# VHH binders against F-box protein At1g11810: the designs that were tried, part 24

Target 1, 377 residues: F-box protein At1g11810, of Arabidopsis thaliana (Mouse-ear cress) (q9sa94)
Amino acid sequence: MTTTMSTLPVVLVDEILARVPITSLRSLRSTCKKWEASSKTNLVGGKATARKSSHVGFILIGDKICSMKLDLNGGDDFVDTSVNQVSAFDGFAISQLFHCDGLLFCISNNHYSNYTLMVCNMYLGETRLIQNRSLFESYQNFCSYAFGYDSSKNRNHKILRNNSVSGGYEIYSLKSDSWKDLNVDLEKSIHLWRLGSVSLKGNAYFRVIKVIEEGVWEYNLLCFDFTRESFGKLLSLPFESLGDEGEGIMVISCVRDDHLAVLYQRDTLGIWISTEIEPNKVSWREFLQVDLATLDGFPDVFIAGRFIVDEEKQVVVVFGQETELDLNHGNAFIFGRDGYFTSFTVGDAPPEDFTSYVPSLVSLQIDKTGKRKARDD
Short names: E, the ipSAE of ESMFold2; O, the ipSAE of OpenDDE; V2, 0.75 times the mean of E and O plus 0.25 times the DockQ between their complexes.

## First folded at step 6 (VHH)

Design n1 (framework vhh_8emy_2; at its last look DockQ between E and O 0.52; V2 from the best seeds 0.00; counts 0 for: pae E 3.5 > 2)
Fold by ESMFold2, look of step 7:
Structure n1 (fold): chain B 377 residues (1-377), chain A 123 residues (1-123)
Amino acid sequence: as target 1 above (377 residues)
Amino acid sequence: QVQLQESGGGLVQPGSSLRLSCAASGFTFSSYAMHWVRQAPGKGPEWVSSISGSGGSTNYATSVKGRFSISRDNPSKTLYLQMNSLRPEDSAVYYCARSIEVSGDTYHPFDYRGQGTQVTVSS
C-alpha cells in the first residue's frame, strides 16, 4: 500500500511557520476585538443622525488576505471602507479562503513550495498546518473543498475534499489531525462546483449543476452535513435556471450566521434569503430584484461575484467577478431598491472572495498529548 | 452513450516520443473540456494535462510541462497527447477524461473516463 501524504523537509515546514509571527497576530487580534465590540455596542441615540451598518471580515485580493471593514451610512458618503493587507500572511499566495466558526481555512500556493493547507484563528493568533497527502500542485485545481464542524460538545472542525482525479472524497478532522477516505453516495448527474461552498451553522452548502441531459442542466443547492458526514437531498432554488445555456450566474453567501442568501444574475439581479435552511429543507423569501438595464451609467459587462446582504439598509454589496475595463467604475457595487446604485473600489486587484468575521475561542494548538485543546467557555 | 477510447501506448526507450489518441463518441465533443490522467502501478491517479472545448486554452502538470503537448481535433472528435523526451517515471496507464465546461472554467470534476492505454518506458 502507498501513502500519498505530504512529507515536507523540516526546513521548509519551519520556514512556513516562521511567516506567521506571534507579534503580528497579536496586533490583528486586538483589531478583531475592536470590530466585535463595535458590532455589539449598537445603541440607540441621536435620532437625527443617519443610521450606520458595519460589516467586518476578510477579503481575498490578488492572492493576499486583507482585513476589511465596510461601513454603510445613510448620507451622501454612503460607503466607508478600510482594507488592510494582513502582513502575517506575507509570502503566501492564497488561492482560496473559507470561514467557519471564526476560523479561516486557507489554501496557499507558497512561492517557495507546493500547496499548503492551513487553518488560522485570527482571534487567538494561532495557525495550524494541515498535512496534505500530495506535494504536487496539479491536485489543487481539481479539488473541491468545504469547511465545517460537527455537533459534538467542543465542535470538531472538519475539511471535506473531493479529488476529481481520484474521484474520491476525503475528510480531515482537526481533532484527530488526520484524513480519512469517505464513502459518498452521490449521483453522477450531480456536479459540485469547485469554488462554491460556504459554511453555515457548521454544515457546508454547495452550488451544484444537475445534468438533465446532454447540454441541459440547472443549478441546485446541496448540503454536506459534517455530523452525519454525508450529503443531503438536492435543495430547490427560488429561480428557474433550466434552459439558460450557462448564461445565468449563481452565487451563494451567508447572512449573519442564520441564513443562506442566493444571487442569480441574467438581465436582472435577483437576491433571495432563506427562511428555513437545513440539510434536507429550504424555504426562500425575495430580498431584492434589480433590473441592471435601468441603471444609468452601469457598466456594459458585469458578472456578479461574492456578495454581502445588509437587511437594515436594504442593500446588497456585490464584488465584481469580471468587469469591462472602465475607469469610471470600481470593482464593488451596492444595489438597493428604487434604482439605488453606487460603486466603489476595494484594493488594487479584483476581489476574489469575502467572508465575515466571527471571533472564536477554538484553540488550534496541539497539547503535549497531540490532541486539540478544548474550547474555553 | 458516451465512449472514450485511448490508443497509441506502447513500450519505448527513454528519450523516445509517443503520441496518444482518444477517440470520442456519443456526445458533442467541442462542448467539453478534455483531460489526460495517468496512473502508475501502486500509485494514485495523477492529472497530466487539460484542454478547453475550443482548444484555445491548455494547461499541464509541472512534471510534464515542456515535454508533453495536448491537442484536439474537434471535427474528428479526437484528443491527442504528444509525449516527448519520455522518462521511466512517465510509465503508467494513460486515460482520457471529460468534464463539463461552464463559463470557460475547465476545472470541473471528470464525469467520464476511458479504459486507458499502457505506456512503458524502459531500456
Scores: ipSAE 0.310, ipTM 0.646, lowest interface PAE 3.5, mean pLDDT 75
Fold by OpenDDE, look of step 7:
Structure n1 (fold): chain B 377 residues (1-377), chain A 123 residues (1-123)
Amino acid sequence: as target 1 above (377 residues)
Amino acid sequence: QVQLQESGGGLVQPGSSLRLSCAASGFTFSSYAMHWVRQAPGKGPEWVSSISGSGGSTNYATSVKGRFSISRDNPSKTLYLQMNSLRPEDSAVYYCARSIEVSGDTYHPFDYRGQGTQVTVSS
């Protein structure tokens, strides 16, 4: 079912159109009549409006994918947010949302026994359902996913999957539309975090736990190189996280397409941004440090789940996660320098992920011969 | 040394009940999520159930939901699996496994598992 994603919220379409080079507008017009109509209305306003510090992307709220526009340009009313469910995913219960190179990768909650992975190009309005390789994919909760692409000329987008129950790794290639076993192994002391991997420059970065001794572990980062199809070395973090019970929470995010950011929450909230990052090396700079105890109105129980760094405004937006301890009702907090602190509500539940939207020209179509149709540029 | 030892398996008739136990030692039991997994001959491992360190959160595979109940006694360091309405397809070696729990997330890789106990459901 060629679900022509003609159903993007208007706000998202407008934002996409505003970011698409004029040279690509013709291609966009041919993709959706609605986009054609919108493009005609927006072409008149050549105003290179100053890149307003707006964040536009996709989020997962509950089991629904939504578009989100976050404007951080307000004075005292610092935040304007709009969240809209994306109709293209109607009928699907989504458990995880990832993004890589303008593509959305969605993990579904077993509504389709044979298809638990969905790839979407929102720009082209294309969707590909990826057939399951294993009958044991019913245990998605124990699967770790990562997304990237190799360094080939046309970038082969790939999916890494690990099942913690059965063990082993497998990798899917979009170009070949096939899975293969991957013979990679991690040290027994290294535990991949199943959630929150991020794609950066074709590679994926995982949160990992390194067990030092029984009951004692620390956070680390681990890169999966999709070109070499191998893991890199453990990457050191800019903070100490060694401990046992009650340790801090680490979250990772991308800053644009260039840097990795890490959030560490304990008694304080620290944010660091990578200055240089490679599969085997990373350097960090401190971006923000906040004493949470000093903030009026900050809840007693809050666990960071996702965050966005706005370097222009010098703030961090932090979304909570639902836990047994904290039923966050979609509250988000903005932290800035010099004690700047405010809150806003995103929706009924905290978002599981946020991705900044980037248009992609990657076609998800497969020809009858099993070959990806290269859209003739 | 971390040890997990399963017991309570056996041969039972369809429709019957069985209670499995897993005795844990060598670690702070309440600090870890515990899991049951099973493996039938010729099949890969299958997740059955999970329970948080506190016991406040439980999850089940669809295949066993409503029939199986996972519980734990932290003072005695014992994990349990109550299996009701057993079916032939439930026949497998059942393993208890441990995983790290962070902020309520129980779905981490298993770092230890027991030797297993055989459950056979046959008429």
Scores: ipSAE 0.639, ipTM 0.835, lowest interface PAE 1.1, mean pLDDT 86
Fold by ESMFold2-Fast, scan of step 6:
Structure n1 (fold): chain B 377 residues (1-377), chain A 123 residues (1-123)
Amino acid sequence: as target 1 above (377 residues)
Amino acid sequence: QVQLQESGGGLVQPGSSLRLSCAASGFTFSSYAMHWVRQAPGKGPEWVSSISGSGGSTNYATSVKGRFSISRDNPSKTLYLQMNSLRPEDSAVYYCARSIEVSGDTYHPFDYRGQGTQVTVSS
């Protein structure tokens, strides 16, 4: 008997990539330079009045990647937002988006047996298709992904993949353009949440469920260290989450690319920001607490998906879904001090994810002398 | 103590039907997502189908979609898999599995699985 797994047709993947317009890469490069300039003009502190705050990144609206610029100012029209679909990804249905070191890692699928993994440097206009291993298509729903890099010279960027059905782990290296199996075990009482891992300082942070006893669990965090290729210790959270099924939702996000933030929603909305974050250690400070029952116009059903913290303006911007059936509208909510609450529309579909973006010069080109000809310049 | 017990397997001809059952005990059945997983000799485990605690959401591997149907009876604490148009490649030990269900996500790691029931499709 042989062990067999499904493999994506290479010709189909090549056809998809060939349809990405080359002119869209120039637009991406221009957008990234504009964001770099915008982020460098933000100035806070001293004796001066609080200045305009700008947040730039990529937002996943439905299955489409869009560029987003969010301007928070102290005058009239507190929120100015620009959301533009990124044409380089036209024809791709994107299900997950990860950011690390100026690189975007995207998972696109039309069906479980027809998915594509790609890493993009939007500043340089480079895209690399990730080689897929032979995989059972049925594993797709139980795969979790994380993106990071190790401490080697020039950083080796890596992708961790976990299959919860088999319990197997594998890791991809951008330098070698290859996958290898990784034998990593977690305590059986610890369950990784498959979606929404966050890259921070080269490592990846996961939401986890720790089972205490039958029907009773608590939320925790777990770090995967891409240098050691191992998990750290469970990281404690700044709130009590011990309870029965169906209570509360937890979301994590990056703040200033060097801190982690956690959002916990139940009857209140709480946000905490890390004061110290390392693979085996975390400390927290409270940022905001909101009593959702006091808010006029807040939807009866809301599931937070991702959020942005603006420490200068003392607000949080929360993206999520209001209803399972609302496929034609995407709203974001802003929460602040002293009952400040407002909303704005970000697109024609629910926002699924958001990642801040800082450009880099990390090349995605494979240097295999003797395998390819030099490009004419 | 949590228990999951499969039954209904057997030897059948290609094109036949079988209905598998999984009897659950020791927990609040309606509060957990339930899954069917199969494993053929020498192969890794393959996910077949999932159902939410309420029964309101179901999903299937592409290899079985249109042929298999997952259902549950929460009052009797029983999970079912109706298998139609069986093929030789469906031959495997079929396992019932449980997972926690959080914020509408049914695809958490399995914390329990049963002993399995053998399905053999052969002429």
Scores: ipSAE 0.589, ipTM 0.808, lowest interface PAE 2.1, mean pLDDT 77
ESMFold2 (binder alone), look of step 7: mean pLDDT 80; pTM 0.809

Design n10 (framework vhh_8emy_2; at its last look DockQ between E and O 0.75; V2 from the best seeds 0.76)
Fold by ESMFold2, look of step 9:
Structure n10 (fold): chain B 377 residues (1-377), chain A 123 residues (1-123)
Amino acid sequence: as target 1 above (377 residues)
Amino acid sequence: QVQLQESGGGLVQPGSSLRLSCAASGFTFSSYAMHWVRQAPGKGPEWVSSISGSGGSTNYATSVKGRFSISRDNPSKTLYLQMNSLRPEDSAVYYCARTYEVHGEVYSPFDYRGQGTQVTVSS
């Protein structure tokens, strides 16, 4: 298959990629360019045939990283799913997963509860362990992370870490292979969600709460700018959360690496997509509104988890929280216009941390200058 | 307004037990995750244990797992840390802290309000 991969069906090619151990993916770079070119030429005569809408990425199911291909078809068999555990991570219990620029940042606690931080390029088969600072063990269980890059010519990838125990911030540079303290001037009224952020175009976006008075808060959105190494201003949301007594559920996601999406669930499930998003400004458009009470056969209790927006099919895929699963509906739902919904199952539990993936040629090896190697190409 | 008051520390011999208490007031106790953090002289703060707002989920630092037990009594707004098989390395000032907990997720940073309680385990 090393001689003529370009003649294989896209499905078979994806399956081969998902099987290959991380260290043996090096020859697939040329093949991936052929697959991309083949996909572009699948349109016939300027008229688009009915296409599957495919989402390919990595997900965290339990403590294992899995590759996932999610095909959203038309008709009665709307969804087709392929999920495969990535054997390269079998020795690790992964607790958090971040994606940026085709790289995965993974947090593992396999070593007798000692956390290990790693950045992986799954396409090149490269892994880089991140050296932690002294005293990391004293707070490692309560860190908030973000993964991104600055605007330098060859993009320096960086990791932001907030130590919840002390309230301090640190930033790691892949290029210098070092951590430094970061002086951050955030209002004390702003609290960051501990378990993650979403990377978009090099910057990271956090779901935060702003405390108005004791026990009274509202959701907000906050960007960390990896070029300036500072937070922006609080970004407005397209919904009101103040006065809901903490009952609303907010989730954020990326759309095609161009836009941020936000989901807000209370009596209705609303999804908005950013029309403009930068560290200090945001604009939103409505994508979908679903009145859950009007859906015949929908479970009495549903709590939204991670979600994926498909603009082509005009649907959203929402994974439910594990404790709120309905045995008759599975662990994931698709919502569409005009009250459309369906359900399906992905593994034994809903994915905790889904991230879309596009292969990357970014090398993780440090060259002789102490700088990260330039990207291949 | 918001108060956290630690108590129950003391000077004990290795292998002894102590029970720490943290009395809370001025907030809806059950809406917050609660934490024990300790600080030995010349060292940074070290997380010890955490418990969810409902009390249904607990977690422990590796250095204390199996010896310490965290619990809470929401009606009396009190957090506890039962410390068994104490070692000289456990000597520190112990603090309780709270964090907002929204839909089971903890928000940063830890909020400390008390003076702590000294635990000294003499060799």
Scores: ipSAE 0.720, ipTM 0.884, lowest interface PAE 0.9, mean pLDDT 78
Fold by ESMFold2-Fast, scan of step 6:
Structure n10 (fold): chain B 377 residues (1-377), chain A 123 residues (1-123)
Amino acid sequence: as target 1 above (377 residues)
Amino acid sequence: QVQLQESGGGLVQPGSSLRLSCAASGFTFSSYAMHWVRQAPGKGPEWVSSISGSGGSTNYATSVKGRFSISRDNPSKTLYLQMNSLRPEDSAVYYCARTYEVHGEVYSPFDYRGQGTQVTVSS
């Protein structure tokens, strides 16, 4: 059984993340229907909200999950940031964070055993630990993960896992609390980025490299469809990336929870946002182009890792690392139109991961396994 | 033409040491992360160790950490695995594998080109 998504305002979501202990969020679920009823009767015109943009989500700083609020103001003090460690994860070293449908999928690098997989509903205060059936202790170091759900009425949330060493695929179902082997057809010339996929409308989108010939590859995108449990066709990118080994950096992100954005960095920084995105088709529009050579004070070495698009302010916020030696500063850069460029600091270390957050009423309680209603013996 | 050639295996007694080598040709060696993978009879492949293209980052399976050491010599296009304090359970065919590495990001799956080198640890 599924539940409805929360209609909580961004400001209230931010206050919950910053001020309310995670163990107390469960007590707020009874008020969610009241907030939803209030929002139905209070239709407000959008014109009055144009003066500031607020982004709220979770980031990894080191191995700790932190809540982050980023306010982009229209005047003096253009950027306000707030970062707070989430105490619910104090016992865990978190290496990866995924978001889908108000649920967080977290991978913990347990120093006593390899990895722990967990799905969390931060709003309900529920956590499900996922049983790792692999007896191969180093398996997790070379797994790629994706998080999504099928299109059924009651949304079955699923985790895709691939093993880079064996080439095999497995899929986990939250409803059945079980793993199954998955046979997928994927061209041998296609290689998935091991550490990243983005959940969008229940499906997962991967950065991939397609090998054309030895030493020559191009970037592409690939969708895993959790309803069909199969990969779609390679999706075209809005830039030309054909090149030799080590050329260019591609990063993907979600915009408005229904569109995909792509960043491509070489001697310029380009941002494109999807106008149409489905498992087997995509179309793009250009959002921003920046010539990095024209920016005074921009670092000689910079590798983009994470980004946030703010369409209202017409800017992009890019997180990354400047050198291997400078891992003690969380520097971020804001790029805008007509050469607009500024920087700010986020904490004492670079963010390792970032995901947006919206509260959810999706239950993580395991179905009682005593009887199966639909089985004929 | 891409080639990976493993060597250095053999029959040794428990507690002994071996150094495995992998000679690479036909590609820009320093642009690839390199890996050692082993496969024991009747079992699936098991990852042993990895090294980044620059050699700046290494990682090890829990079962071999503290006993094995991975290294590479990019000028000679050679990957090494120093194996110390060998145990019967280390007996396997050892394979050299490569993966694409772009700006420190590793892409899957592993690309195996070699025939492997047999390591047998017994009396």
Scores: ipSAE 0.553, ipTM 0.802, lowest interface PAE 1.3, mean pLDDT 76
Fold by OpenDDE, look of step 9:
Structure n10 (fold): chain B 377 residues (1-377), chain A 123 residues (1-123)
Amino acid sequence: as target 1 above (377 residues)
Amino acid sequence: QVQLQESGGGLVQPGSSLRLSCAASGFTFSSYAMHWVRQAPGKGPEWVSSISGSGGSTNYATSVKGRFSISRDNPSKTLYLQMNSLRPEDSAVYYCARTYEVHGEVYSPFDYRGQGTQVTVSS
């Protein structure tokens, strides 16, 4: 019996699916019905477990979206990294990238002339262009975005956007393919980071500053609940950040799909992971503390931008900007316990964003009836 | 007390140039990103231009790109908007506003703005 792709054992197919680049999953689906079925089963059944040992996701490098596989189990080298530009976004200059539940939300800025909002399902190969409201151009450069979903049976993915000029909010619903004004009250003393939020369990978490007095602020977290379509209470951080002129740098990231991690960089690098996180409550555990001054080879000037926590290896990978070194190298640093420190090159530029990716079966097609066509499993 | 005071507005002909100024006081000027926004009668406020605290980064709305230039003088705590090739559509009240900037990152919303200065472009 000639071994064909369709006659491969399911176990082998699963292994292949677990090892292929995320950008190739679509192609794999087209290989045969068996592979498609297996792919669907693996996605639905949570067997994404096989990818637990590696960090797979999308990364924004410059204005290009790339797929990234980060393996921290490499044989000779501690780190094996593969980065590939995603061709699906050719012709677009991407300014922001968000990920939620296997969907990508991208903002394209073509030389400030045309902003395009896109939601992409990379697994299905579907892209939805979101039509901007007429007033969008009036505040497009100052919008903070959040991407999430509600708790409905069929998760309705939504986009929150603020109008920084007017102070208003609007929300886009994927299901209805429409924008609406959102009347939410945010305290005047709360300021949102413009470049985005992190999605976790359908909610979005903003890095915010709380202004205490003129010129004095502290970092906080703020959750937007997409089910309730409201902001939660300010979530306290596990470190003190009170200062003027930004003494420390705070970065937030997801740890898989379950926890939020916060990085605080000052003289030391601290990483905390949430033990419990809700829109109105959070608890933290310390993951890592590093004295940066003790590390040989660490640059004098470094601004953390993004980071990945590997709990299995007990390390943190930090991507950031070096101001004194050749801006043409994307360096990443790995920090571990007991003074473990190493670096690797990601590419020609530091990544600005990284999002772990799990494929989604959510169709982005709009039913002529205005209903999202749910692909029947 | 935080104060922003715009000046330099007026009535001008199409194609002419105008320079707006915004005098800032009551805060550390260089620690904030500064912005120009405008509001025409019957329209909502429109973002025009932004400049980082250091002045190293500038951004413009598409409608004014290539015609307007934002600048700042941190020692004098003054924000400027050079407007060239003015059009009737540029007619509006122009406001300077500030946002927090932390390590080069801009935060929203605008927390303070001035009283505005009227710019009218008419033949």
Scores: ipSAE 0.809, ipTM 0.923, lowest interface PAE 0.5, mean pLDDT 87
ESMFold2, look of step 7: ipSAE 0.664; ipTM 0.858
ESMFold2 (binder alone), look of step 7: mean pLDDT 81; pTM 0.817
OpenDDE, look of step 7: ipSAE 0.784; ipTM 0.908
ESMFold2 (binder alone), look of step 9: mean pLDDT 82; pTM 0.831

Design n11 (framework vhh_8emy_2)
Fold by ESMFold2-Fast, scan of step 6:
Parts: C-alpha cells; sequence; structure tokens
Structure n11 (fold): chain B 377 residues (1-377), chain A 123 residues (1-123)
C-alpha cells in the first residue's frame, strides 16, 4: 500500500510551471552576470571618475519580485535606481524572499492557506519546487522560515520551518528532497518573529521576543545552526529594548556576507554592526545614530522594514512603510553623518522585502543517482 | 493577567450545530487578532479560523470553510465559533488564542490561556 500526499492540485502545478519560462530565466541570468562583472570592476579595476557605490539584489514590491540596482553618487547626492519586475515569477503572489549562497528561496500563496516553496539559482536558470507534507498545512502567516546550509562537503542547503500553532519544527534538505520533524528545546518565553530571518555563514539569525511578564517583553537574537540542527544561546543587543507589546521596531541585515547589522527605531534610528558573530556570542559597534526629530521633511510615521549598510560612504539605505497617504508610493531613505538624509522612490508600492544577491554555481538538479550534483565553471 | 475561557462544547450527533464562546479578560480585546485552534487525541494542534481585531477580516481552514463562522463582540470581549454540519472528524478540544501584534500588523506567536472546550461528534 502506498500513500500519496499532495499539497497542490495537478492543474495548479501545471499553471505554476507554465509561468516560469526559460527565456525569462536566461535574461535574468545575463543580468546577474553583468552585475557580477560590474561588482568586480568597482572593487578591483573600476574607472573611478567619481567614487561610486553600487548595490544589486532582489526587492519584493507588493507580491512581485523585482531586480534592483542602486547606485549612490557622491557628487550631487543623486541616487540612480533601476527596478525591473522578474517575469519568470508571473502568476505567483510572493510573500517572502530569502538569499543564501547564491540561491533565492521564495514563498508564494497560490490557493488561500496553501503555499508554494521554491528555491532558485537565477544565475544557472535552475528552479526546484519544494513539496509540502499535507493538504492541511497551517495558514502561511503562522509559519517562520530560515534558509541555510550545513558544513558537509558541497554544502547541504536546508530550510527550517516553525509552525507557531503546533509549536513544531521541520527541516527540509535539498540533497534528499525531503522534510523531517525536528525536536528543538526552546524556552516557552521565547518566540520567533515570523518574518525576516537572515542567513549568515550558513546559519540563520532570528529576531526573537522574550516575554518577561504580561505586556512586558524584550528583543533578542537567536541563531539556528544548520550543521548541529539546534538553536544557540540568546544573543544580546546593543540597545535597551524592554517595553510594552507592540513598541519599537527592530530589523536585521547581513553586511559583506560575514557580519550582522541591527537597526532599532523609536525616537532615534540606531544602526549597529557586529564585530564578532557566532552562534553563541556577539559583540557590537555603533555605526550610525539619527535623531528623527531633527530631520526636516521626515514623515511623521515611518516603519523601517529592511536596510542596506554602505560602510565606504558611511550611509544606510532604509526601506519601509510610511503613513497611509503614502502607501501608493515606495519610498526609501538614505541616512548619513552630520544630519544628512535624502529620499528616493522605489516602484509604485512600499517595498515588502529586499535581499542582496551574489551569483553562484550551486546546482539544484538531482543527478541520475538521485543526488544533487555540483557543477564546474 | 490575560485570561481566555472557552465554553459551549459537548457531545452531539453528526450533522448537528454547536456555538463555542471564548470570554477574554486582562487585555485590550479589540487590539488583538483572535483565533480558534483544535487538537484531537494523538494529533498536534490544528488552526481552524482567524478574525482581525476589528472583525473586518476572517479566514478559515479548508476543512471547515462553508461550515464554520468566526465572529467577535468587542464590547463584551467575547469570541465565537458557530459550527454547522458537524462531522466525526471535527471531534477535538477547541482553544481560543490571541496573537501578539507588532506595529505594522505582524503576528509573532499564539498565546493559549484557556483549558479549551471538548467537542465530541459521535453517533
Amino acid sequence: as target 1 above (377 residues)
Amino acid sequence: QVQLQESGGGLVQPGSSLRLSCAASGFTFSSYAMHWVRQAPGKGPEWVSSISGSGGSTNYATSVKGRFSISRDNPSKTLYLQMNSLRPEDSAVYYCARTIKIDSEVYTYFDYRGQGTQVTVSS
């Protein structure tokens, strides 16, 4: 007797696959190659007529994945932004975006409470749809995700999923193309934020809330080690975060693929960058402090969502949501030293997510022996 | 001191209806999204339905959609679940739960405070 499990009707699977055309993937792969060449030129042998900083990646605007190139001009404070929708994902309503080791992990809601998980190598033009365990999966908004890899040869890339309803943890392996239940021992007072885990050196870092008593909680960080398949110790933050439920805003980001940055917004906007980051320890240095009340023209309500640190230009680019009157416009802010700030527009809706991108040769195809094969350059 | 107290469960025959209630106290009820979650013997908890703080948005698990209706009365701080056309598969302990709301409508975790109410659908 065999049991078949299906989380998605055959008709929807065929429709989804029809909306990921190979020509769109090849065009994006060409774009990613150009970004790689541009990055090498800027770092090694770039023509510096004026000092330029360039950031490339993917941005989520509404439910659409877009490629983004951001050029920071030091001469006239002009920002040159190029945003183009990635047509390979037409027909998907993308809710979350993760990057690890040149791979893009996307979550799509195609059938109410049902969701589709995808891992893409945009540089090689490869996509893997990840099968869900059951048609009776919980509402997607109750699941937290993280993307990473273990220390094995050729890196086994993995996805951690936490279901806040069941309290259960599951881990997916790209090599075996299978899910397994994971027993984790985490204090009942510690709760993972649903959105925005960050991959760093193969591990994932979560924002967490530690509940001290009713209405009183604090922010912390927690690392999930994909090699040991366990959580580390709570990591301290460089600011005081004790407050009532719903107070303060904390965002995390990856810097240069080897450091973690944290943004904390309340009366001020503070940015700190790790000087040491390991699963069980962290040290911080202050990068920037901005008193929001001193900024002329800054919106009365702004909720930081994602950010990019540019250490050479000593600025931070912050994406977020403004008042309801501005919800039809995607605005981003650049903060610098000596009260410097400016704004620019990104698309026609507030950005939901952003991830930097670096191409890789990690293959997503299962070979003739049933295992993922590495590819040569 | 957050308290959630479920009631209205019982033993009924297939095809019957039940209305569950959850009395909330110790927090600003209208500021929190509320949920119904059930757990059958030997199974993990399963999400059933959700309602926004204002009551303007509702969602349902596919297994109960069209049969169950979630509602709330913010002045009385009470959450309801109207269950129609009950099936043996609906037999479970039903819990009400809230989720923590961060500015920007981000839900972080479920907070279960009650003992639940037992629903048994049997012929």
Scores: ipSAE 0.375, ipTM 0.718, lowest interface PAE 3.5, mean pLDDT 75

